VHH binders against NADH dehydrogenase (ubiquinone) complex I, assembly factor 6 (Ndufaf6). Designs and how they scored, part 40

Target 1, 289 residues: NADH dehydrogenase (ubiquinone) complex I, assembly factor 6 (Ndufaf6), of Mus musculus (Mouse) (a2ail4)
Amino acid sequence: SVAAASGPGIPGSHLYCLELLRKRDYESYLCSLLFPAECQRSASALRAFNVELAQVKDSVSEKTIGLMRMQFWKKAVEDMYCDNPPHQPVAIELWKAVKKHNLTKRWLMRIIDEREKNLDDKAYRSMQELENYAENTQGSLLYLTLEVLGVKDLHADHAASHIGKAQGIVTCLRATPYHSSRRQVFLPMDVCVQHGVSQEDFLRRNQDKNVRDVVYDIASQAHLHLKHARSFHRSVPAEAFPAFLQTVSLEDYLKKIQRVDFDIFHPSLQQKNMLLPLSLYIQSWRKRY
Below, E stands for the ipSAE of ESMFold2; O stands for the ipSAE of OpenDDE; V2 stands for 0.75 times the mean of E and O plus 0.25 times the DockQ between their complexes.

## First folded at step 20 (VHH)

Design L1 (from K6 with S52E D104E; framework vhh_7xy4_2; at its last look DockQ between E and O 0.88; V2 from the best seeds 0.00; counts 0 for: pae E 2.4 > 2)
Fold by ESMFold2, look of step 20:
Structure L1 (fold): chain B 289 residues (1-289), chain A 119 residues (1-119)
Amino acid sequence: as target 1 above (289 residues)
Amino acid sequence: QLQLVESGGGLVQPGGSLRLSCAASGFTFDYYYMAWVRQPHGKGLEYIATIESRGGSTSYSDSVKGRFTISRDNAKNTLYLQMNSLKPEDTAMYYCARLDWLSEELDVKGQGTQVTVSS
């Protein structure tokens, strides 16, 4: 047997989740190590579930195959609540987390439904549409994470909503150079129109002021959400703070993009933050997020 | 090189008006919050007015609210402070300041322009 695979289900399912995070979502892997010991396995399961859903879009060549993968997860979630999870390592670990913490099914389903709607290659029509996507995916994931931590608190939920929106916006920005190299642009069209910028400007890696203005406006919304969440941090119970460790990475990206004058294609944005583990550890002992 | 150059200070009578200007160069002005900060003789710095990078929101200290107006012209890379109903207590060195985008703390400060309100 392997460590953390004890109990009913598939042997080694926890290790599978950890390896998936280490490879595909390293920042979440690091954050999970700083959760209370009794919560770490369940937190890892939630993040592994998110990785499984996030990879569907990039891993399939046909939208119809992606839809069938989402149908599998919808059924898997239904079956978990009937104590009949499928024999899939992430589903097993998620089922254990659901049982242990009485996780709310609606949040799991909301993530799947929103990811399903995002399987096409179309840009968000508006900043609001991007924020709604972020709320329904990252926000829902944070609500579940608060349930793992045993936090039932209005202010914690409000912080999670804002941090989820900030995370979704930053993820969209961080992924833009990758998607542009594959001739895809997802940045909100209303912001682009406001500055006279087309998708072609990103495909050609245009560095003109109006293109950087689009990036500035989008990044500013992520910053505003973080500022809002932090404005009431004294009202948020400290037990919630592990759920918000990801703000360290969000702020790191926002600092970097400012330093390159909002040139989203600047090579320094691709550089690994070698100090991230230390920064997360230090943050885990502060009285703020 | 990055520069903030203030102008428009001087001697005025109580109840008078002045308009301060700050010419910014060496950075993308539109991407930074800006502020006016003052230092009365023998006292510390006082943040008196702040404006967001696109001019969408402003804030003022209680001591100047209703009398001073901060504005910016991003096409000219210029920050302004319109000071009306001046009082002797407004006498200070006035600095144009660039604020850090995320922390909103003072990042760069100009050399200042003296404003003296006296009969």
Scores: ipSAE 0.464, ipTM 0.747, lowest interface PAE 2.4, mean pLDDT 90
Fold by OpenDDE, look of step 20:
Formats: sequence, C-alpha cells, structure tokens
Structure L1 (fold): chain B 289 residues (1-289), chain A 119 residues (1-119)
Amino acid sequence: as target 1 above (289 residues)
Amino acid sequence: QLQLVESGGGLVQPGGSLRLSCAASGFTFDYYYMAWVRQPHGKGLEYIATIESRGGSTSYSDSVKGRFTISRDNAKNTLYLQMNSLKPEDTAMYYCARLDWLSEELDVKGQGTQVTVSS
C-alpha cells in the first residue's frame, strides 16, 4: 500500500487544471479525457502548465510583468524538484505529476525558457525559427507527455517532434487574426518576403493571392510535419497514441483552411468544430493519430 | 465550378508520341498536387504520374517511368503529360486528376481523353 503521500494538496487543484483547459484550451481538455485513467491527472497538469505559460504572452502589456511570471514558473519548477512547490493549483498538480512519473526537468525548463524568449513582440525571422520554437515548447510538452505514458521509444520521439512542430505552426496560423487585430504579426518573415508580402498586408487583412500563398506555404509545412509523424505510426508503440491525439485538431484546421483557399482571416476558421469530440473518440478507438 | 478538361488523346502507332493537356478551372491550381491516371478497358484505375503544386517534385509509376513526363504551367492552369515510346499496353482512357491536399488521394478527375496505341 504505497501511501500516496498526499502532500499539502490544494483542494480542487485537479479540477482547477481541468477547468483551465476547458476554458483556454478546449482541444487539450478533450484530449486529456482520452488518456488512460492513471495518466489523466498528470497529462492535464502538464497541459495546464503549458496554458499558464502561453497566457503570459497574451496578457503582457509590459514585458517586465511577463518576465516576472516566467521567473515565478522557473522557480516553481526548481522548487518542485525539491519537493517544495508553490501554493498554486497548477504547480501543485505538476509537482504530483513530476513525482509520479519522474518527469525530466529539462523539458519543463525548456518550455519556460523558450516562451520567455518569445515574449518579445517580434515576428519569426524564418520558418526554421518558428519550428524551433515549436520544438522547444510543444515538442517538449509531448516528450513529457510520453513520459507520463511510460513510453521510451525513438520513433515516438520522432513523431512527437513532428507533431510538436505542426502544432506550433498551426497555432501561429490560427492566432494570426487575433494578433492582426492587435497590430501584431508573427508569421515567418522569410516566407513573407518570398511572396512580396508585408506585415501591413496582414494587418489590413489583405486576401490577395500573394498573402494566400504565404499562408499556403506555412500551412504546407505543418502538413508535411503531420505526414512525417504519421509515417511512424507502425513503429510507434500504441501506448504513445493518446499523446498524439491532437493531430486530429491539426488536420481539422488544415482541412478548413484549404476549403477557404487559405484565407487565413476567413470567419469559419475561428469556429469550433462541434464534431471534434467524436472525431477524437473515433481516432482513439482506432488507435491512430 | 471545378473543371478538369483533358485533351490531346488519339490514335498513335507503337513507338509514337502524344502530349496530353488538362485545363483546370474553378480552383486555385497551384495549391494542389496533380496527377495523371489511366484506366485500360476492363481494368482498374492506375496512377501513372504525380506532380507537386509548384512543379518541383514528380513521381511516376514503373510502367511509364522513363517514357512519360508530367509537367505543369501554373500561369496557364494547365497540366501536361508528354508520352513517348508508346506501347499497345498504354492504351487507356487518361484522366487528369486533382489530389487532395492532405490525403494525396484522388479528389476530382476530368472526363478523360482516349489514347489508343495500335499498328
């Protein structure tokens, strides 16, 4: 009877994480429900952690405040590994996950560090820079998720890397209308330059062919990564598949953007897919990603 | 309305050459992979050539490799198939096909053009 050392848990910390996901990252919320029962709490904690970090950028009116929040999380992670997490519900749940699964500290710190660097309101200089960001954030998160699932496999790691990159790219695309409304553009500049597109074109919500071409190229990279990830399907252990269920949402977005001829500002792209829960369930049942 | 219109088919002697064309309309041509597929009489559909949206990468079936060349002119929204060293076995209905962006499967095909290789 390994007495689960009920550390001073904030009552309802798990529910807090789930609610946070439900509100801020509905896709992750749904995916978390499809994890094995013994892994759901830990998976939710990781994703909640990611949401907390991601929200820093969106809430930052002043870079200094953002940096302070990042420092909080850096310290939190350090303290977790000393069995002294801060009294914050996500931190507590993450601490529990760390202890239960012996999560690698490096991945957690990488996510924080990369997001801290990204607090600058600068566009990505290149597609590669976006992919690197995605690898260091979403990729790292997936590596941790695989650890939660008890998966140690090279093919799973490769798939995770590609899926992470695809996720980062799609996230960037999906957020473009929002950023544009705030007079920000983060799309890779090298791709924009290649097509003679300026940041102003996006701010003006230009729908010209050249703007669509930029979107097409960027989306194509996401598609390529998704394709690569799926090419490993036969070699990836089935136990890893829950970690990769987010590919369903990625595919959904890529299908939608194609249907609107890569008009990134099309209103339909902002609509929630009501069938997503069903699609995720089916994919989970089919043991595919 | 999406349309694919094939042309250039006909009767040719063995060893001869034909050039097929496909005029595409109703969609953004350069966002899609395109393919040529053929269907011999009484047989199933066969993929023979595929080309990337920007024309950088091509693939061929073993049956036509070295003899057929797929190309595209995105400015003209046109797909081409240069067929050299034609054989009686190449006799078929040839279709221009748009491939689905994600699945790379056949999405839409044209009405086809008949190619007959006979002495």
Scores: ipSAE 0.767, ipTM 0.890, lowest interface PAE 0.7, mean pLDDT 93
ESMFold2 (binder alone), look of step 20: mean pLDDT 87; pTM 0.883

Design L2 (from K6 with S52Y V108S; framework vhh_7xy4_2; at its last look DockQ between E and O 0.65; V2 from the best seeds 0.00; counts 0 for: pae E 3.0 > 2)
Fold by OpenDDE, look of step 20:
Structure L2 (fold): chain B 289 residues (1-289), chain A 119 residues (1-119)
Amino acid sequence: as target 1 above (289 residues)
Amino acid sequence: QLQLVESGGGLVQPGGSLRLSCAASGFTFDYYYMAWVRQPHGKGLEYIATIYSRGGSTSYSDSVKGRFTISRDNAKNTLYLQMNSLKPEDTAMYYCARLDWLSDELDSKGQGTQVTVSS
């Protein structure tokens, strides 16, 4: 009976994390429910942490405020490893997860640092830069998730890296209509230039072939990463599979975008997949990702 | 409606060459992976060549590697299979196939064109 060190627990901190996920990252919420019971709380804490950080960029009207929030989380992570987390529900739950699973501090800090750098309203210069961002954020999150699951495996790490990259790319694509409405474009510039597409084309929601080609190329990279991740399926321990259930959502988006001929602004791409819970359950049951 | 129409099959002597064509319509051709598959009489379907990218990344089965070349003309919505050094074992119905985006499985295939290699 490992006495859960009752640190100054914020009553309902776990529920806060779940509610945050349900509202802001529904896919992660669903995935978290499919983790082993002993890991669900920790997994939710990690994902909630990620959501908190991701929201900083969206809420920032002033870069200074964003930086302050990032500093808060940097300090929070430092303090939680000194058993003195701030009185914030996500931080408390994350602290508990850190203690329970001996989570690697480096990955948490890497996520914060990378997102801090990304607060600049600059487009990615290259596909590689987007992938690096994805690796340092989503990849790091998956590494931590594997630690929660008690998995130490090289193949799992490789799969996690590819899935993280795919996730970052798909996230970028999915967010493009939203960003365009705010007169922002973050898609890799090298790919845009290759097809003679400007940022203005996206701001105007141009549906020309060259714009679609840009989207195709970017989506293809996500597809490639997903394929690579899945190629490790036989070598990856089954205990890792819950960490990779997000691939179902990635697959869903990639199928949808192909069906609309890579019209990134197509309204159907913004619609929630009502069958996602079922798909996730089935995938979980099949022990696949 | 999605259509794949194969052509170019026929009777050829061993060591001969054929070029198969597939006219694609009803979808954006250049956004899909394409393949040639064949089915010998009384045997199962065999994947022999796949083209993955707009730039021409290709994969071949060991049975046809070095002899067959898959290519595509996106402007013409046409898939090609150049078959050189044909062998009697290459006798089969040949199908043009569109592949599923994620699984690389056969999504759709044409009616096929018969290739017969015989002396």
Scores: ipSAE 0.683, ipTM 0.857, lowest interface PAE 0.7, mean pLDDT 93
Fold by ESMFold2, look of step 20:
Structure L2 (fold): chain B 289 residues (1-289), chain A 119 residues (1-119)
Amino acid sequence: as target 1 above (289 residues)
Amino acid sequence: QLQLVESGGGLVQPGGSLRLSCAASGFTFDYYYMAWVRQPHGKGLEYIATIYSRGGSTSYSDSVKGRFTISRDNAKNTLYLQMNSLKPEDTAMYYCARLDWLSDELDSKGQGTQVTVSS
């Protein structure tokens, strides 16, 4: 049951965050339910914050309006560290998480700053540029999630960095059919050039091998990051593993895209994994990623 | 549709060499990790060598490391296994296998080619 957020002292603010995730980031919604009970509310707040920032680029047609929304969030973060959060349900829940877990302000600001830089319609110039974006957004979000879990560990941070990069790459791939329908392509230009592929090839939904080779090369980098993070799995404290539940979804996508021969437009990539809740549940009991 | 056809097996003396080939068709070969798997008579399957697509990385079981070399020719859709310093313990049916790239689990295998090492 969803409760609408309302006036001062927003009593339904947690339910607002959960409904936002259920609607806009279902995979994070499922993962948050599997966190330790004392961490679930804070984990949901972090993911709801991510959703709020992610929606800015798609929901505004003018960059100036997008910049104003990013300025709101910068001020909101500054104000919550002065114990004066704005009356916005996600900001309230984020503030509660900040106070409860002593979250590092730098990571919150890094996410906002990086998203602000990315408000344009330009493709990444290189694979490295995409990975840097992923590190600064998804990586920072995972560092905050580790703080929610009370984990201070070098190996956990290294895993978070690689998993964050893998997540950013997969998100870019997953979004390509949607963006192509809006005549936008964000895939790294250096990889496209290497295979003689232009943005128009994606706009036309070209399935030639050179186009599929671009998708293969980009997906391979996400795969390599996952393998890297898993290579030191036994060095990462088990308390960190809830932060890495998203690897189940990443693995699922990478399996699917191989099965469709790296045709990024194949309809089966839009199909829900009906076993995802079960797979996440099983993963949570194994204390592994 | 998908086919994996092994060849190159046969009878060889201990210490000898043999080169196995696998012709692949019906899928985009260079998008898949490939492996050689063997089954000695009356025993289970053993993964012996794996090669990653286009990245060049290889992995070997301890039983064959240093003696066997896996390779691929993506232009010819062909997987190879160079088998040197053969031992009687290497006697088995050898299968060419396609792997799911994330699980390392066998996705498909061929009909196999028999390798017999006897003195």
Scores: ipSAE 0.401, ipTM 0.731, lowest interface PAE 3.0, mean pLDDT 88
ESMFold2 (binder alone), look of step 20: mean pLDDT 85; pTM 0.862

Design L3 (from K6 with T50Y; framework vhh_7xy4_2; at its last look DockQ between E and O 0.15; V2 from the best seeds 0.00; counts 0 for: pae O 5.2 > 2, placed apart)
Fold by OpenDDE, look of step 20:
Structure L3 (fold): chain B 289 residues (1-289), chain A 119 residues (1-119)
Amino acid sequence: as target 1 above (289 residues)
Amino acid sequence: QLQLVESGGGLVQPGGSLRLSCAASGFTFDYYYMAWVRQPHGKGLEYIAYISSRGGSTSYSDSVKGRFTISRDNAKNTLYLQMNSLKPEDTAMYYCARLDWLSDELDVKGQGTQVTVSS
């Protein structure tokens, strides 16, 4: 009975995290429900933490405010490892997770640092830069998730890395219409240049073949990472599989984008998959990712 | 008949280079992702590199990243693997394999070509 460290508990802090996920990251919410019971709270805390950080970029009109929020979380992480988390529901839950599972501080800090750097409204210079961002954010999150699950395995780490990269790429693609509406383009510039596509082409929601080709290449890279991750399936401990259930969502998006011939602005890409809960459940039951 | 035929394997010293080729027939080559996989003696199959149908995207395992380059010539229905800075650990049977979009499994694999890295 690992005594729940009686820190100054915010009543309902766990529910706050779940509600945050349900509203802001529904996929993560669903995935969290499929974790082992003893790990669900911690997994939700980590994902809530990620959502809090991710929202900074979207909510900030001024970089300074974003930086302040990032500083808050940096301090929060430092303080929680000193058993003095701030009185914030996500921070409290994260603190509990850290204590319960002895989570590696480095991964938490890496997520914050990378997202702080990403507050600059600059496009990725290359696919590699996007992948690095994904590794340092989504990858780090998955490493922490594996720790929550008690998994220490090299193959699991490799799978996590690839899934993290795939997630980052897909996230970038999915967000492209939103960013475009704000006159922002974050897609890798090297891929755009290769196909003779400008940022303006995306802002204008150009559907020319060249634009589709850019999307194709980027989506293909995500697909390749997914394939790599899945290639480790036989070598990855089954205990790690809940951490990788997000691959179902990634695959779903990649199928959808293919069906619309890589029209990244197609309205169907913004529609929620109503069958996602079922798909996740089935995948969980099959012990696959 | 679906066929993949690997070639280019052989004995090479550490630090050396080899270029593998895979001739594909019996299917529309440019519709499929292609992969190189390898199997060391007594070990399981390892996925080392993937390339998209059009060749615009590539991915590598960490073990070969920076040393190996996967490429394809769709006009010739041929897949390539340039292997540089070879190490003894790279000794294995190398196979060319076909991947379908979002398929979880390799559906076609060649007979393989042996690569041996030894001083």
Scores: ipSAE 0.024, ipTM 0.330, lowest interface PAE 5.2, mean pLDDT 90
Fold by ESMFold2, look of step 20:
Structure L3 (fold): chain B 289 residues (1-289), chain A 119 residues (1-119)
Amino acid sequence: as target 1 above (289 residues)
Amino acid sequence: QLQLVESGGGLVQPGGSLRLSCAASGFTFDYYYMAWVRQPHGKGLEYIAYISSRGGSTSYSDSVKGRFTISRDNAKNTLYLQMNSLKPEDTAMYYCARLDWLSDELDVKGQGTQVTVSS
């Protein structure tokens, strides 16, 4: 109806975001339930936005179509800061979060710009390039999440940067079996060269020591970032800790991959942790992340 | 079969030195952080030092910092502890341990080697 189209929102837009997370990013869905009640809807909107952008690369066969979808989101962000969001459920919920928390436009644009640059099928040239991508996407998402929580703190920002980098690295590792089945390998080329490993080794599912050494080196960087973020947890205000609940899942993956000697194709890495909801609940009450 | 076998302990005078070795087998050694812990007679385990999987990072307890050096040789699957300026309070059973690098918890411990510092 005309009346519904003229309103500030879309009926069911929040439920759309929750269902998108439940289906496509279950870990973020669970984490959002543990945010302070007044922040939960905005946290879900940010994660749903991340899901919408993440799906573009894997969902399109043509780079031009991917670029058009990124242009939609750039315009959507521009328009929501003029109180004219597009009639799209995630955009509506994001607009509500922007208005409620005075979210920084630059972080939203940085995520879109970085994902646009990464629409091709090329592996990262280096570990540094992967970390830069992770900082600009996952780090920026965490900075926005801290804004939702009302946290303005240098140590919280430093933790978010490290956790964002760790998340990007783990995501790259976790996605490797899926991408390899589609004849794509994105693991950093400089690490592969250091161990005499080609991308074809992953396509063939080679499990030799030098291939597992590549996985070890990459996973070790994620581990180091998590340790750095935790090294100053006493200096980070507790109000920030909901933003860092994702570290539970990151550490679960890193534990599992070590247990299988860094065989990235091992079936146990695809198994869901049925205790994750309990682990997240326990973590939400600790003075740690 | 996973094994950690310590050696190199013994009786030494105060101010002396010892080098402990730990032979590891049954797992991929260079994928694990390793540690030395000790147990004085009748007491609990005391952390001494750890070393990262590739040797790039080390940490020491305050009681041994500056006197002990942890190292590893991944080609030989061997962990080392160089102990200098030994004191009577260093007397203990010394254990080689494998760490879960995510939780810093000990997940495997050897049988130990006795170090006794006495005149």
Scores: ipSAE 0.354, ipTM 0.710, lowest interface PAE 3.5, mean pLDDT 88
ESMFold2 (binder alone), look of step 20: mean pLDDT 85; pTM 0.862

Design L4 (from K6 with S103E L106F; framework vhh_7xy4_2; at its last look DockQ between E and O 0.84; V2 from the best seeds 0.00; counts 0 for: pae E 3.3 > 2)
Fold by OpenDDE, look of step 20:
Structure L4 (fold): chain B 289 residues (1-289), chain A 119 residues (1-119)
Amino acid sequence: as target 1 above (289 residues)
Amino acid sequence: QLQLVESGGGLVQPGGSLRLSCAASGFTFDYYYMAWVRQPHGKGLEYIATISSRGGSTSYSDSVKGRFTISRDNAKNTLYLQMNSLKPEDTAMYYCARLDWLEDEFDVKGQGTQVTVSS
């Protein structure tokens, strides 16, 4: 008799999380389906939490509103660990996950804190700053995901760190056309300066070699992290692999951007990979990431 | 059209040296890792040297380490393999190869140049 934790259950809260992922983070949605059955709900909750936080930056016209949303989630996490989550579907599901798997509060708070800091419309000063952001957000999420899977392993942690960094970098690259359309550029400034590229070059969708070189350098860092993550494959417990399935998507993007000669604005980069579900399935079956 | 054209192969005595060149065309050369692979007669392909897109990192197989040096000139779209202290075991068809993004496999290789080490 799995004592249904009598918290104020929002009927359909799990489905809400899945639908949120399906709509806003399709890749995460697909990955969540490949988790062990007993972990799927928790994994989806974590990813939904991440989506909620990530959307704050994109949805807010005013920083103050963004800050308020972040405060909501900070309080939510605090209350969650006091068994009093807010009546919000994602929060409820996250609370359940926290209870079931004894998730580390620090990682949840780190994600919120880092994303709060990132609400400033400032470009990353350096590649390192981007990587740190990625570590504190995507990395933390992966650490939590490993906890959901019951994995406590140093190699898995290392892989998670690298994958998180790769994810952050790729996310930054993928979002560049969108940000550009909004007259925003977040790419690392040190890399831009190194190649004599200005933010305006990206806003104008310049395709000059130097702009492509910037993209190449940034993408190369993601590639490096992915490679490092995969180098741990033999040492990482198989139970951790579902957490790392997002590498398939990362690889896909990196291959695509190379094919278009690192034209970050190429329309093909915005197209969904119709074979992604199959690729993920195959990777899952092969017990690889 | 993407092309890799190897040159510089030939007959050399044991202990001799050769320098192979590979002229690349049809793609942005400095965005790709490159490799030299070789195929001895009756044997499979083996990777012997790899170089990063900007030449900052190189790797060698144990069989050629310390004797061979891979380099590139991105301004000339050319890949090089300096082969020193050649041995009969180095006799093979040598190919220039473009590596995919993850460096797992090459996606393109040249026609090859024959290297024969014999007394």
Scores: ipSAE 0.759, ipTM 0.888, lowest interface PAE 0.6, mean pLDDT 93
Fold by ESMFold2, look of step 20:
Structure L4 (fold): chain B 289 residues (1-289), chain A 119 residues (1-119)
Amino acid sequence: as target 1 above (289 residues)
Amino acid sequence: QLQLVESGGGLVQPGGSLRLSCAASGFTFDYYYMAWVRQPHGKGLEYIATISSRGGSTSYSDSVKGRFTISRDNAKNTLYLQMNSLKPEDTAMYYCARLDWLEDEFDVKGQGTQVTVSS
């Protein structure tokens, strides 16, 4: 418990985080630029941390190597709360954010623990399992982001939970064509079974109605979470709204997937929204999220 | 091509009932929310009822709540409006509409069906 850390840094560690986001999570990069100036560096550090954890699964072929990298991050988080962060650019920026905002260690550890459990190649057993994963990763990230913004509010936390779940669901949908090309399918098995759909249907890129029904059911849960979060937006303090800018890109994806009749493999779903920066800028001035 | 064909309108006395139908084609009906809207003569378009894609959620304007019931049959691509306890104020051209996820764009493509409530 200290006011502000004055420990060691790495020259260019902030730029490292920004470049990592620009390359690997462009939407978070854009959102971070719209945070209050005093919060931008800390927001980008949180998002860079998320990218580092997300990359572990995709960048290693063996689960054991992935587990060792997760153990590195667990130790890094332990050490940064003892003011002894490892000499790694993202860890340094995360440590600075932790000290500046008194970030809750439990949320950081929950993200790591959940990512570690997800190193398996198995599909989610159920829609509920996907939502739990989303809550523990994206929800926790949003709780930390609210702490960066100085928001301690139950309605903001409820909105973050729902938006986090929506984000996790959309990420799972958005990644399906990529994973399918690697002969992997993670979509919730219970939803697939309900429609008589197998994972092979996704590997073959089947566009039959029952396959599109699976995609519809999964996407509709993300939509319902967003709708619920918005039902009480007047009770959420405006200081929280920067944390929720990502809803612009969530809505963009949900609109696009409806327009392609829930064909998850349609090429237009992978196209950049060249108007996203403008849409985010406009949203940042609205009295809602 | 999106097609919405309304039917079931007519002349009815106050307190009477009508059942409107909307036949939908040219899109996957059960992926969209649907609505009934109406236009009284010389006035703007008014939303009166909305139903979710699977029928699990409905909403109504205050002017029709308790008297009108929206429903759908996704096997037949058909939207319904059961109108009971009709009042002269319900006289209007009735249209069905398709809504997107954001519920801020809707498509009114049919000619509508006229409902006239008079003695």
Scores: ipSAE 0.398, ipTM 0.740, lowest interface PAE 3.3, mean pLDDT 89
ESMFold2 (binder alone), look of step 20: mean pLDDT 85; pTM 0.862

